# VH-VL binders against Uncharacterized protein At4g14100, part 22

Target 1, 181 residues: Uncharacterized protein At4g14100, of Arabidopsis thaliana (Mouse-ear cress) (q67yc9)
Amino acid sequence: DEPVPTPWPHQFHALMFMNYSGDLSMIDLWYDWTNGRNFNIIQEQLGGITYDLEWNNGTSFFYTLDESKSCRSGQLEVGILRPNWLDGAKYLGQQNVSGFLCNVWEKVDFIWYYEDVETKRPVQWIFYTGREAHIMTYEVGAVLEDEKWQAPVYCFNKEKKSLSTKGALSEFKGYKEKAAL
Below, E stands for the ipSAE of ESMFold2; O stands for the ipSAE of OpenDDE; V2 stands for 0.75 times the mean of E and O plus 0.25 times the DockQ between their complexes.

## First folded at step 10 (VH-VL; framework fv_barzolvolimab)

Design p4 (from p1 with light chain G50K K92N; at its last look DockQ between E and O 0.66; V2 from the best seeds 0.00; counts 0 for: chain humanness VH .573 < .576)
Fold by ESMFold2, look of step 10:
Structure p4 (fold): chain C 181 residues (1-181), chain A 125 residues (1-125), chain B 107 residues (1-107)
Amino acid sequence: as target 1 above (181 residues)
Amino acid sequence: QVQLVQSGAEVKKPGASVKLSCKASGYTFTEYYMNWVRQAPGKGLEWIARINPSGGHTYYNEKFKGRATLTADKSTSTAYMQLSSLRSEDTAVYFCARDLKYGRWFSSPGYFDYWGQGTTVTVSS
Amino acid sequence: DIVMTQSPSSLSASVGDRVTITCQASQSVSSYVAWYQQKPGKAPKALIYKASTLQSGVPDRFTGSGSGTDFTLTISSLQPEDFADYFCQQYNNWPYTFGGGTKVEIK
């Protein structure tokens, strides 16, 4: 029998170390299915912080809190990853990764997912873009306080296109349907 | 309005260096990688390298490693490429081109949605 | 390096014609192919990414298809502004590489 990937807990916090061909970052992932929201807080090595705030109704914000006060916003066709998003993933067998024996799955055109056989915790996932995320901490049940989930006011500036599929957000179209699988 | 404005044409002798600039406007400079691509006369396009302006991380095509140096100045939203030890085969139009860093679930594509107007570099004696 | 072999290198067509350009990758690049249009003395303009997704602001007469190694750009009804050079690009592997181009000329 093939092992079944563990559905994501409805709420967790993970600290991730991400490597994209030597372009390094640390990411705080706050997943909150209960409240329909997902937050990646991306600290680049010797660089700035990008906030990626996603809602299950498809509202999407990528913003900064520095003096640039940038926000890229839109309304997408698909919400956040559901807890059982790995349903139907292709099982690739077991691999030893950094001293963890892992079951490995592939979600085509999205991700390779490595889960510790013993503890059922994620160890690593590798995006099809070539980004490798190593799970450094995994805190099941952690919840980020509601005040932190509010996008800054300049995401809602009347001079900005808050409901738009044009520009930078047009790049998301190729992954939306597959990510929901 | 997104705009990438490049420095003017250069004429150089073999063995010299050139430093090209690309000034970005109309978007947040650190949201995108900046790439350099060249096109020799009558030839196709060739990718040279990429810089992350946020922290200065660079990734080079092996063909140019050791000769190309990418830098970026966040205060002026300007990317630079220096190409050293110039040869006649380096005669080309050099473009800067941007590539989005982050899409939803790290789905950013590696294609270039905006390009500069190009800078002609001629290497001859 | 992944070699992108583009054909034809040149073609002649009339306004209203259906035009098809192909690219073949030397190994699988999944769906990570973009298509660009370049007019004389100008920078390339993005048309298609992820093999088949239309870039914002590009007319729907442009379509892309393919996966793996074989990719096609189709212009369903050629317009006067479509006479240009066209390039494919793979972005599955470093270094990014481009096809040799196809010049679409007026017949």
Scores: ipSAE 0.800, ipTM 0.879, lowest interface PAE 0.9, mean pLDDT 89
Fold by OpenDDE, look of step 10:
Structure p4 (fold): chain C 181 residues (1-181), chain A 125 residues (1-125), chain B 107 residues (1-107)
Amino acid sequence: as target 1 above (181 residues)
Amino acid sequence: QVQLVQSGAEVKKPGASVKLSCKASGYTFTEYYMNWVRQAPGKGLEWIARINPSGGHTYYNEKFKGRATLTADKSTSTAYMQLSSLRSEDTAVYFCARDLKYGRWFSSPGYFDYWGQGTTVTVSS
Amino acid sequence: DIVMTQSPSSLSASVGDRVTITCQASQSVSSYVAWYQQKPGKAPKALIYKASTLQSGVPDRFTGSGSGTDFTLTISSLQPEDFADYFCQQYNNWPYTFGGGTKVEIK
């Protein structure tokens, strides 16, 4: 029998190194299925910090906490990735990646998922967008304090229209739908 | 309202350099990539390079590496492109164009939702 | 580089006509194709992205379809303001590349 991807823990923390054609960032990922929320805190190389807050009810916030007080929000039809979102993924075999022997699965038009054969930890995620995520740390059971999951008050100001968020969220929706298959 | 306003027309001699500007408004400058695309007379559109205004990371079309230099000034929300060693083939309308930097991991940047009005660069002896 | 072959280079049509423009990629670009409209002396305007997603504010008479190598932009019922140049773009591979363009002229 072919190996199957390990379902995500209901709660975990991961640090990721993201490479997109040389555009580098560090991502602080907090996955919390139990409370229906996901948080990506993105530090761009020599740039700013962007907060990507996702709720399982489909509400998403993209904001900064700097002087710009930027915030884009929207409603998606789908929620966060479910723990078993890799179900049905195509097994591609084993491959050595970053010094780890990995099982590799593909969700078509979404992601190549690399999992360490021995520890079952995610090692690398290659998105069809060209983004490559290297999992630097993986802490099962880690939870971010509830107070830190609150979008800033200016995200709820209707006067700030986010035209571009609609497009970005729409694309994300499509990918989520594919992942859910 | 999102606007990209480019600098005026340029006339240069071969071997010279030109620096074009693109002032962005109506959105947070650092949240989008800024690209440069040109269109020579009677030719198609050609992508030149992209800059991340947040940190300054750049990615160039190999054809323009070493000759094109992108910069961005966050304080003025202005992107710049310098093109050196100009030749007659560089005669074109040059556009700045933004694309989505981030929606989520699944965002697919690379299409340009807003464009500048273009800057005509003429290279002639 | 991926070549985007766009056809036709020009066409004449009347108001109310159904107009179809195609782009063929030299290799698969998945669904990472955008379509733009450009009027003389104006900035290009995004119409479609990810092959079939309508850009916000664009009339639904514009539709995009296709995946892999073959893509189509369709205007279901041409309006007076639709006479313009149109061009496709792939953003699946570096460098991004564009089609040669299609001029939609009034018959």
Scores: ipSAE 0.729, ipTM 0.896, lowest interface PAE 0.6, mean pLDDT 92
ESMFold2 (binder alone), look of step 10: mean pLDDT 91; pTM 0.936

Design p5 (from p1 with heavy chain F106T; at its last look DockQ between E and O 0.42; V2 from the best seeds 0.00; counts 0 for: chain humanness VH .573 < .576)
Fold by ESMFold2, look of step 10:
Structure p5 (fold): chain C 181 residues (1-181), chain A 125 residues (1-125), chain B 107 residues (1-107)
Amino acid sequence: as target 1 above (181 residues)
Amino acid sequence: QVQLVQSGAEVKKPGASVKLSCKASGYTFTEYYMNWVRQAPGKGLEWIARINPSGGHTYYNEKFKGRATLTADKSTSTAYMQLSSLRSEDTAVYFCARDLKYGRWTSSPGYFDYWGQGTTVTVSS
Amino acid sequence: DIVMTQSPSSLSASVGDRVTITCQASQSVSSYVAWYQQKPGKAPKALIYGASTLQSGVPDRFTGSGSGTDFTLTISSLQPEDFADYFCQQYKNWPYTFGGGTKVEIK
């Protein structure tokens, strides 16, 4: 009786503009369900670059390539987001956003997701904290070269749980029965 | 090994300013937001503001906007808070506390995993 | 601002007792609640996030529960090192807000 969100294509690249209460960044998202991997390259307007590399076996890395050689790594109970991760989202109706008429869903008070009615592409999503991701470009079928999916060597001597991943997963009912957040 | 070491106690008169410091060690300073939180005697905790130390972006609780100023020095891994126009109601212990900037799916959880020991500020005539 | 109402403000207990501390939000915060422990003159310590997820290195006698507006922290068998102040925090909405605290003291 109501629209359902379109499953994510198995491979895509998106360039996103992020706004967190005026703290601005650009993100390259490489989603690759076929190879069980997901990569966010986060460039702050006024700062450095953070790399978020996630694998379907639950291996997770957040690292930098600058002089600090920072890496947070962990082993999680859940892999990357499945294409149908929005199954069960609550429909909130339609809204015009940035020249798109969008269907809007909310999932478990965590994320508000905006999808273009005509093309079914993502337009934006907003996290419960107010951090907004605006999808600027969306390239279905784009694939990042395999060599770029390698975490740096210094990630392998730092064993820490990812705080963000644990925080996000603990709120969702039945997360092992559906898809990663 | 993560430590947040704060500056020493301050005694001030009404109308003065105070500048508190919080030196971080044991982690990459720019991977976390730095927050300031206070606790008045016998009262609960109150969030003041936060800074992104990477580029200096700040976000203030409206209650303190115009009186609180946050800065950060990446070269010394030190965050600062200046509070101006002090009143007796500003008597409190002031804490720094960090929260993760980027978790999975680029979300930020918003809770504080490490806190400083606190700095007591006393404002009296 | 979301008001976090924490109770009791203090309690007395013996080693081995089960203690329960509650926190109520003035509007739904889903599960975006954290719990902290603070000993006199010491830095606060994170115990629980996401209402129920135990922070790494925290003993499993600490249990968090709740969703929406009503949250609890339970210590299943109080140990001597658990005599401290405890407080909740919501992190769903700006500004972040905290409960008034609960002092857990020896009977």
Scores: ipSAE 0.715, ipTM 0.846, lowest interface PAE 1.2, mean pLDDT 88
Fold by OpenDDE, look of step 10:
Structure p5 (fold): chain C 181 residues (1-181), chain A 125 residues (1-125), chain B 107 residues (1-107)
Amino acid sequence: as target 1 above (181 residues)
Amino acid sequence: QVQLVQSGAEVKKPGASVKLSCKASGYTFTEYYMNWVRQAPGKGLEWIARINPSGGHTYYNEKFKGRATLTADKSTSTAYMQLSSLRSEDTAVYFCARDLKYGRWTSSPGYFDYWGQGTTVTVSS
Amino acid sequence: DIVMTQSPSSLSASVGDRVTITCQASQSVSSYVAWYQQKPGKAPKALIYGASTLQSGVPDRFTGSGSGTDFTLTISSLQPEDFADYFCQQYKNWPYTFGGGTKVEIK
C-alpha cells in the first residue's frame, strides 16, 4: 500500500519561510483544531506584519497592528483545514528535498506536500500559486494563549475606513474549497 | 472607494526616460501588490512588472531587460514606474493595477481587481 | 511564455443575446484565469477571477468556466452596457499574459 499523509495534530505551532518568486516572508502558524481556529502571523521581508486570523465557522480577520490599523473581515464558506485534509491526495513517490527524504503527495490545483519519511514532519509545501513554504519548526501540541486570538477592537468599528465591508474577503472564496475536497 | 489615479500623458523622444505615477486611495496601500500593464494601440495587454509596496520587492517581465524600474512611496501611497531607453514600440497606454498579495494557503494573487485610468506615453522622433 | 489565444477577436450581437468568448492557454494554467471588461478610454474592470468566481459587484449574467487550457466567458443575456472589449488573463506563471481581446459590438 502507498503511504498516506500524516494527519495534522489537533494543535501545533510552526515557523515557516515562505518564498514567492523571491518575495520572502516568515510565517508564524498556530493551528488549533480543538478550538476551531487558525492563525498566521506574517512578517514580510523588510515590510510589515499582517495577521490572518481564521475561525472554523468561516469568520476571518485580516489585519495589521501598526499605525494603519487596517482590518478586513468576512464570512467564508469554509473553515480551517481539518486534520486529515490531505486524505485522498495522490502519492507521487519519494524525493530528497532540502536534505530530507520525503514522501510527496499532490492535491490537484492546490498543493504538493512534502513529508519527511522518517519523522513524518512536514518539510515543504509548494502551492499551485507558486508559493513555496519551508517548514522551519514544528511543535506538536503547542498552543497560543487564548488572549492572543482576539482581533483588535477596530475590526469591529464600522466607522473606520480600513474596516472591511461585506465581500471584503471575497477573493478568498472559491479557493479554499479546493483544499477541503 | 478604491481609486488609482495616474499621472498625465507623456511625450518623449527615443532614448529618453519616463516616470509615471499611480496614487492609490481607499485602501491600505501596503496590503496589495501594485502592477503595471501597458496596451499599445490596437494591441493586447502586456504585463510589465509588480511591486510589493510593503517591503519594496519587485518582479519584472524579462522582456523589458531592466529598462523598467518600479518604486513605491508608502507615505504618499504612490507607486512609480520608470521606463528608460524608450523606443517607438513603447508607445502605449500604461496602467497601474492592484492585486491581493496574500490569500492564505489558497491565495490567488495575479488578477487585477482595480485599475488606474491609464497614462498615454507617446514615443516619437 | 504562456500564450492565451482568445476568440473571437470580434463579434456582433443584439441585446438579449447569449454571448460566449473563449480563451485557450498554450499550457495548463489550472484555474488561474481572470476576465476583464474594458470600455473605450476607460480602465479595465475585473469580471471573473479563479476562472469561475464572479468579482464583487458584477452582474450574475457574467459567468466564467473552464480549467486547464480552455476557458469561457459567457454573458447569458447581453445588456446595452455590455458592449465593450473583453480580455482573459492567466496568472499561473510568470510573466502574466493576456488574451488578444474580444470586441463585442452591437448588431
Scores: ipSAE 0.751, ipTM 0.900, lowest interface PAE 0.6, mean pLDDT 92
ESMFold2 (binder alone), look of step 10: mean pLDDT 91; pTM 0.933

Design p6 (from p2 with heavy chain Y105T; at its last look DockQ between E and O 0.65; V2 from the best seeds 0.00; counts 0 for: chain humanness VH .573 < .576)
Fold by OpenDDE, look of step 10:
Structure p6 (fold): chain C 181 residues (1-181), chain A 125 residues (1-125), chain B 107 residues (1-107)
Amino acid sequence: as target 1 above (181 residues)
Amino acid sequence: QVQLVQSGAEVKKPGASVKLSCKASGYTFTEYYMNWVRQAPGKGLEWIARINPSGGHTYYNEKFKGRATLTADKSTSTAYMQLSSLRSEDTAVYFCARDLKYGRTWSSPGYFDYWGQGTTVTVSS
Amino acid sequence: DIVMTQSPSSLSASVGDRVTITCQASQSVSSYVAWYQQKPGKAPKALIYGASTLQSGVPDRFTGSGSGTDFTLTISSLQPEDFADYFCQQYKNWPYTFGGGTKVEIK
């Protein structure tokens, strides 16, 4: 039988190095299935920090905490990735990636997923968008304090411009649905 | 409302350089990529390059072979494109256009939801 | 580069007509396709992204469909303000590329 992807732990913390055609960022990822929430803290190279907060009820926030006090929010019809979101993915075989022997799976139109054969840790995620995530740390069971999961008050202000984000989130919905299948 | 206002028409000689500006307003400048696209008379659209105003990262169409240089001024929310070694084939309307940077970490930017009004650049002897 | 072949280059239609424009990619671009409307002397306006997602504020008479290599923009009932040029775009691979355009003229 072909190997199957290891389901995500219900809670984990990961640091990722993201490369998008040379546009680099570091992502502080907090996955918390238990509490139905996911958090990406994105540090752009020589740029700002963006907070991507996702709830399993479909509510999402994109905000900054800098002087701009920017926030975009939207409601999706899908929640966060389920622990076994890779179920049904097509196995592509083994590849050596960044010095790790990996099992590789594909979710069509979404992701190539690289998992270390020995430790079962994620090593690399290549999205169909061209974004490449390199998993730098993987801490199973790590949980972010509840207080840090709160979107800023200005995210709930009707004066904030979020129309363009709504459109983008609609596109995201499609991708997430594909990932969940 | 989102607005991208570009600088005025330019007339240049072959071999010269031109620097166009695109002033953004109505949104957070650093949260979107800024792209440049041109359209020659009676022709289609051609993507030139993209800049991330947040950190200044740029990505270029190789066709321009370093002739295009994108910059961005966060303090004025203005994007710039300099095109050097101009030739007659560079005669076109040049547009700035934004695309969303983040929908998710794996989201797909690359479509342009708002455009500037365009700047006509004419290169002639 | 991915070539986006757009058809037809021009068409004549009447108000109320169903209009269909196609775009064929030289290789698969998944669903990373956008459609734009451009009127003379104006900047392009986004209509569709992600192949089938309607841009905010765009009338629902505009629909996008397709995946992989074949894409379609449909105007279910052409309105007077819809006479314009239309362009498809792929943003799957660098460099981003556009179709040649379709001019929708009044019959």
Scores: ipSAE 0.745, ipTM 0.898, lowest interface PAE 0.6, mean pLDDT 92
Fold by ESMFold2, look of step 10:
Structure p6 (fold): chain C 181 residues (1-181), chain A 125 residues (1-125), chain B 107 residues (1-107)
Amino acid sequence: as target 1 above (181 residues)
Amino acid sequence: QVQLVQSGAEVKKPGASVKLSCKASGYTFTEYYMNWVRQAPGKGLEWIARINPSGGHTYYNEKFKGRATLTADKSTSTAYMQLSSLRSEDTAVYFCARDLKYGRTWSSPGYFDYWGQGTTVTVSS
Amino acid sequence: DIVMTQSPSSLSASVGDRVTITCQASQSVSSYVAWYQQKPGKAPKALIYGASTLQSGVPDRFTGSGSGTDFTLTISSLQPEDFADYFCQQYKNWPYTFGGGTKVEIK
């Protein structure tokens, strides 16, 4: 009789305000389970833009489009979050969050998830690291043009790929494996 | 390939200030937080503060708030820490250490994968 | 602040020995613990993160375990280059805090 978390729609766009102990950013999240891909476009407060492009086959790119032309790439053991990734989460009851009455769930070592009781929309999620994502808009069914999902060519340099794959894999392994639970 | 090269040793009197530098190379400077950690003689490690080099946001251990000031220069890939109102108990080796900002699903490891060689600061009369 | 209590403060061991170092947090830090190696006059080097994940380039004789408040670093067969100081660190809560260190000495 406990409420069950609403599975993520297969495609959506969310605008998120991210707060990590005062380190602020705005994030455009494009989630596309249908095509096995997830894109975060991260504008840091008074800073640059980081593009986080993730594929369900484990391919991962973090890149910039400025003159630095940087890319951190790798191959991870797990894919993007599945729509039902909250299955089995521990229900913690209801809380009022920013004027929304929410059902709250926890996935250990990952996240607290806050869902509006009435609309079943996500309101907030808080990572165990203390990062807080506040959902500002939630557009179910939104699709980003396929051309926008292409990583820059400098993510595919053979020498860079070889080096980045080893380093990037180690950097992501723990977090992604826990997120896929 | 990753290197964090710190400035040379400093000797200071109580009440003075010191400004330490940490020059980064072998990676994209703005994709990591830069942290400062110290190790006093006979004591363990103590985290001081961190800076996001991308926009300059800083977060300080309350113990050092008001005395420590972190800055970063993206054009030279160099992080700085200034510590003011020095006391003898500030005698320590000061390290810079990087921390990855973003992993998949908005997470990061939160640990320091590379450290500078350290700068010895001695505060004495 | 979360206190990280590390033990022992010092130990003596021979090449080939199995060495165990423990770290206890004053409250749960989940799995957000890292281990570092530091040799005299050198920068610390990351060994383990997420309590049990081996940092790239670190030999597999190093293993980490634990969750919540109790954490262990094990060196399965001590090598000459492993005589050093070892520190745990929690990164669950601000401020980040470190254990007091363990000096691993040659017998």
Scores: ipSAE 0.715, ipTM 0.846, lowest interface PAE 1.4, mean pLDDT 88
ESMFold2 (binder alone), look of step 10: mean pLDDT 91; pTM 0.931

## First folded at step 11 (VH-VL; framework fv_barzolvolimab)

Design q1 (from p1 with heavy chain E31D; at its last look DockQ between E and O 0.43; V2 from the best seeds 0.60)
Fold by ESMFold2, look of step 11:
Structure q1 (fold): chain C 181 residues (1-181), chain A 125 residues (1-125), chain B 107 residues (1-107)
Amino acid sequence: as target 1 above (181 residues)
Amino acid sequence: QVQLVQSGAEVKKPGASVKLSCKASGYTFTDYYMNWVRQAPGKGLEWIARINPSGGHTYYNEKFKGRATLTADKSTSTAYMQLSSLRSEDTAVYFCARDLKYGRWFSSPGYFDYWGQGTTVTVSS
Amino acid sequence: DIVMTQSPSSLSASVGDRVTITCQASQSVSSYVAWYQQKPGKAPKALIYGASTLQSGVPDRFTGSGSGTDFTLTISSLQPEDFADYFCQQYKNWPYTFGGGTKVEIK
């Protein structure tokens, strides 16, 4: 039988190193299916911090906490990734990646996903956009305190603008085809 | 109201350098990559490079690597491109153009939703 | 570099005509294609992204289609303001590259 990708735990924290053609960032991913929320805290190399806060009801915020007090917000029809979001992924076999033997799956127009054969932990995922995420830490059951999930007031006091749904549609249709085999 | 306002026309001799500016307003400057694209007279469009204004990371089209230099000044929301060792084939209109850095699931459009008015650079002896 | 081959290089059409412009990538770009309109002496204006998604404020007579290597921009009923140059762009791989353009002229 071909291996089945391990569903995501309902709550975890991962520190990710992201590489986009040399444009580097460190990302704290807080996944919280139990409370219907997902948070990427994105520290760009020598740059600022962008907060990507997503709710399962489709509410989405991209904001900063610096002097710019930027917020892009809106409402989408699609919530956060479900724990079993890899259901239906195409299995591509095994591959050595960064010294780990991984099972590899592809969700066309979205992602290549690399899972350690022994531990069943994610090692890497590569978005079709060419962004490569290396999982540096993976803390199952970690929970970010509720207060930190609160979007700043200027996400609500500013005129709401359409989210960049352009990127979301491209993500599902136009991700790079990248074989990791 | 988003605006990208570029510096005025330039006339240069071969071998000189030019530095073009693009001042952004009406949006958060560091939320977008800034790109430079040129169009020679009667020709198509050619992507030169992009900069992430947040930390200053740059990525260059190999054709321009070593001659083009992108910088950004967050305090004035202004992007710059310097092109050195100018030749007659560098005669073109140079545009700045932005693309969104982050969408859901780390999507990047990679296409340019807003462009500056263009700066004409003429290289002649 | 991914070469974007655009056809035709020019066409003549009347108001009300259906106009079709094609763009072929030298390798798969999935759906990472945008289309731009450019009027003489002006900057390009985005029309379509993701091969088929209409940019905000663009009339719905513009439609995009295709995936992989073959892409089409269609103007269902040409209007006087649509006489312009049109370019495709791929944004799947570095460097970003553009088609050679299609000049749409009044017949």
Scores: ipSAE 0.786, ipTM 0.867, lowest interface PAE 1.0, mean pLDDT 88
Fold by OpenDDE, look of step 11:
Structure q1 (fold): chain C 181 residues (1-181), chain A 125 residues (1-125), chain B 107 residues (1-107)
Amino acid sequence: as target 1 above (181 residues)
Amino acid sequence: QVQLVQSGAEVKKPGASVKLSCKASGYTFTDYYMNWVRQAPGKGLEWIARINPSGGHTYYNEKFKGRATLTADKSTSTAYMQLSSLRSEDTAVYFCARDLKYGRWFSSPGYFDYWGQGTTVTVSS
Amino acid sequence: DIVMTQSPSSLSASVGDRVTITCQASQSVSSYVAWYQQKPGKAPKALIYGASTLQSGVPDRFTGSGSGTDFTLTISSLQPEDFADYFCQQYKNWPYTFGGGTKVEIK
């Protein structure tokens, strides 16, 4: 039988180096299936920090904590990725990537997933968009403290709702759904 | 509301340079990529380049590399495109267009949800 | 570069008509296709993204479909304000490329 992707731990922290056609960023990924939440803290190269807060009920927040007090929020039709979201992916064989022998799976129109054969840790993710994620650290069981999962108050400001481009996260619709299939 | 307001029409001689501006408002300028797209008379749309206003990272259509230069001023929420060594074939309406910067890493940016009104650039001897 | 072949280049229709515009990619672009409407002297307006997702504020008489290489924009019942130019775009691969456009005219 062909190998199957290892389901994600219910809680983990990963530090990821993201490359999108030379646009670089470092991402702290906090995945918390147990509490139904996911957090991407994105440090852009030569730029600022963006917070991508995702809840399993479909609510998402994209915000900054700088003087701009930028915040976009929306309701998506799907929640966070389930631990076994890679189920059904097509096995492509083994490849040496970043010094690791990896099993490679493809989820059509979404991702090429590279997993270390020995440790079963993710090594690299290549999205169909061209984005490349390199998993620098992978800490199973790590959890971000609860108080840091709170979107800032201006995300809930009624007066700013018109400016917060409520519903602007609709551009994410369909993509996450594909990942969830 | 989101608005992209571009600079006025330009008339240039062959070999000259032109610098166009695109002032953004109604949203956080650094939260989105800014693209430049042109449309020659009676022709289709042609993507030129993209800039990340946050860090200034640029990505160019190979066709325009070395001739197009994108910049962005965060303090004024204004994107610029300079096109040098102008030729008659560069005569077109030039648009700035916003597309989604990183929201979620598995999302796909690249479609343009808002466009400027366009700037007509005419290159003639 | 990925070539987006759009057809027809122009069509004449009446209010209430069903209008179909197609776009064929020279290679698979998955669902990374957008559709735009452009009126004379105006900025393009996004209609569809992700091949089939309706942009916010766009009437639901606009529908996008397709995946891979063949894509379709459909206007179920043409309205007076729908007479315009329409363009498809792929954003799977660099450089992004557009279809040649379709002019929807009054019959």
Scores: ipSAE 0.523, ipTM 0.846, lowest interface PAE 1.3, mean pLDDT 91
ESMFold2 (binder alone), look of step 11: mean pLDDT 92; pTM 0.938

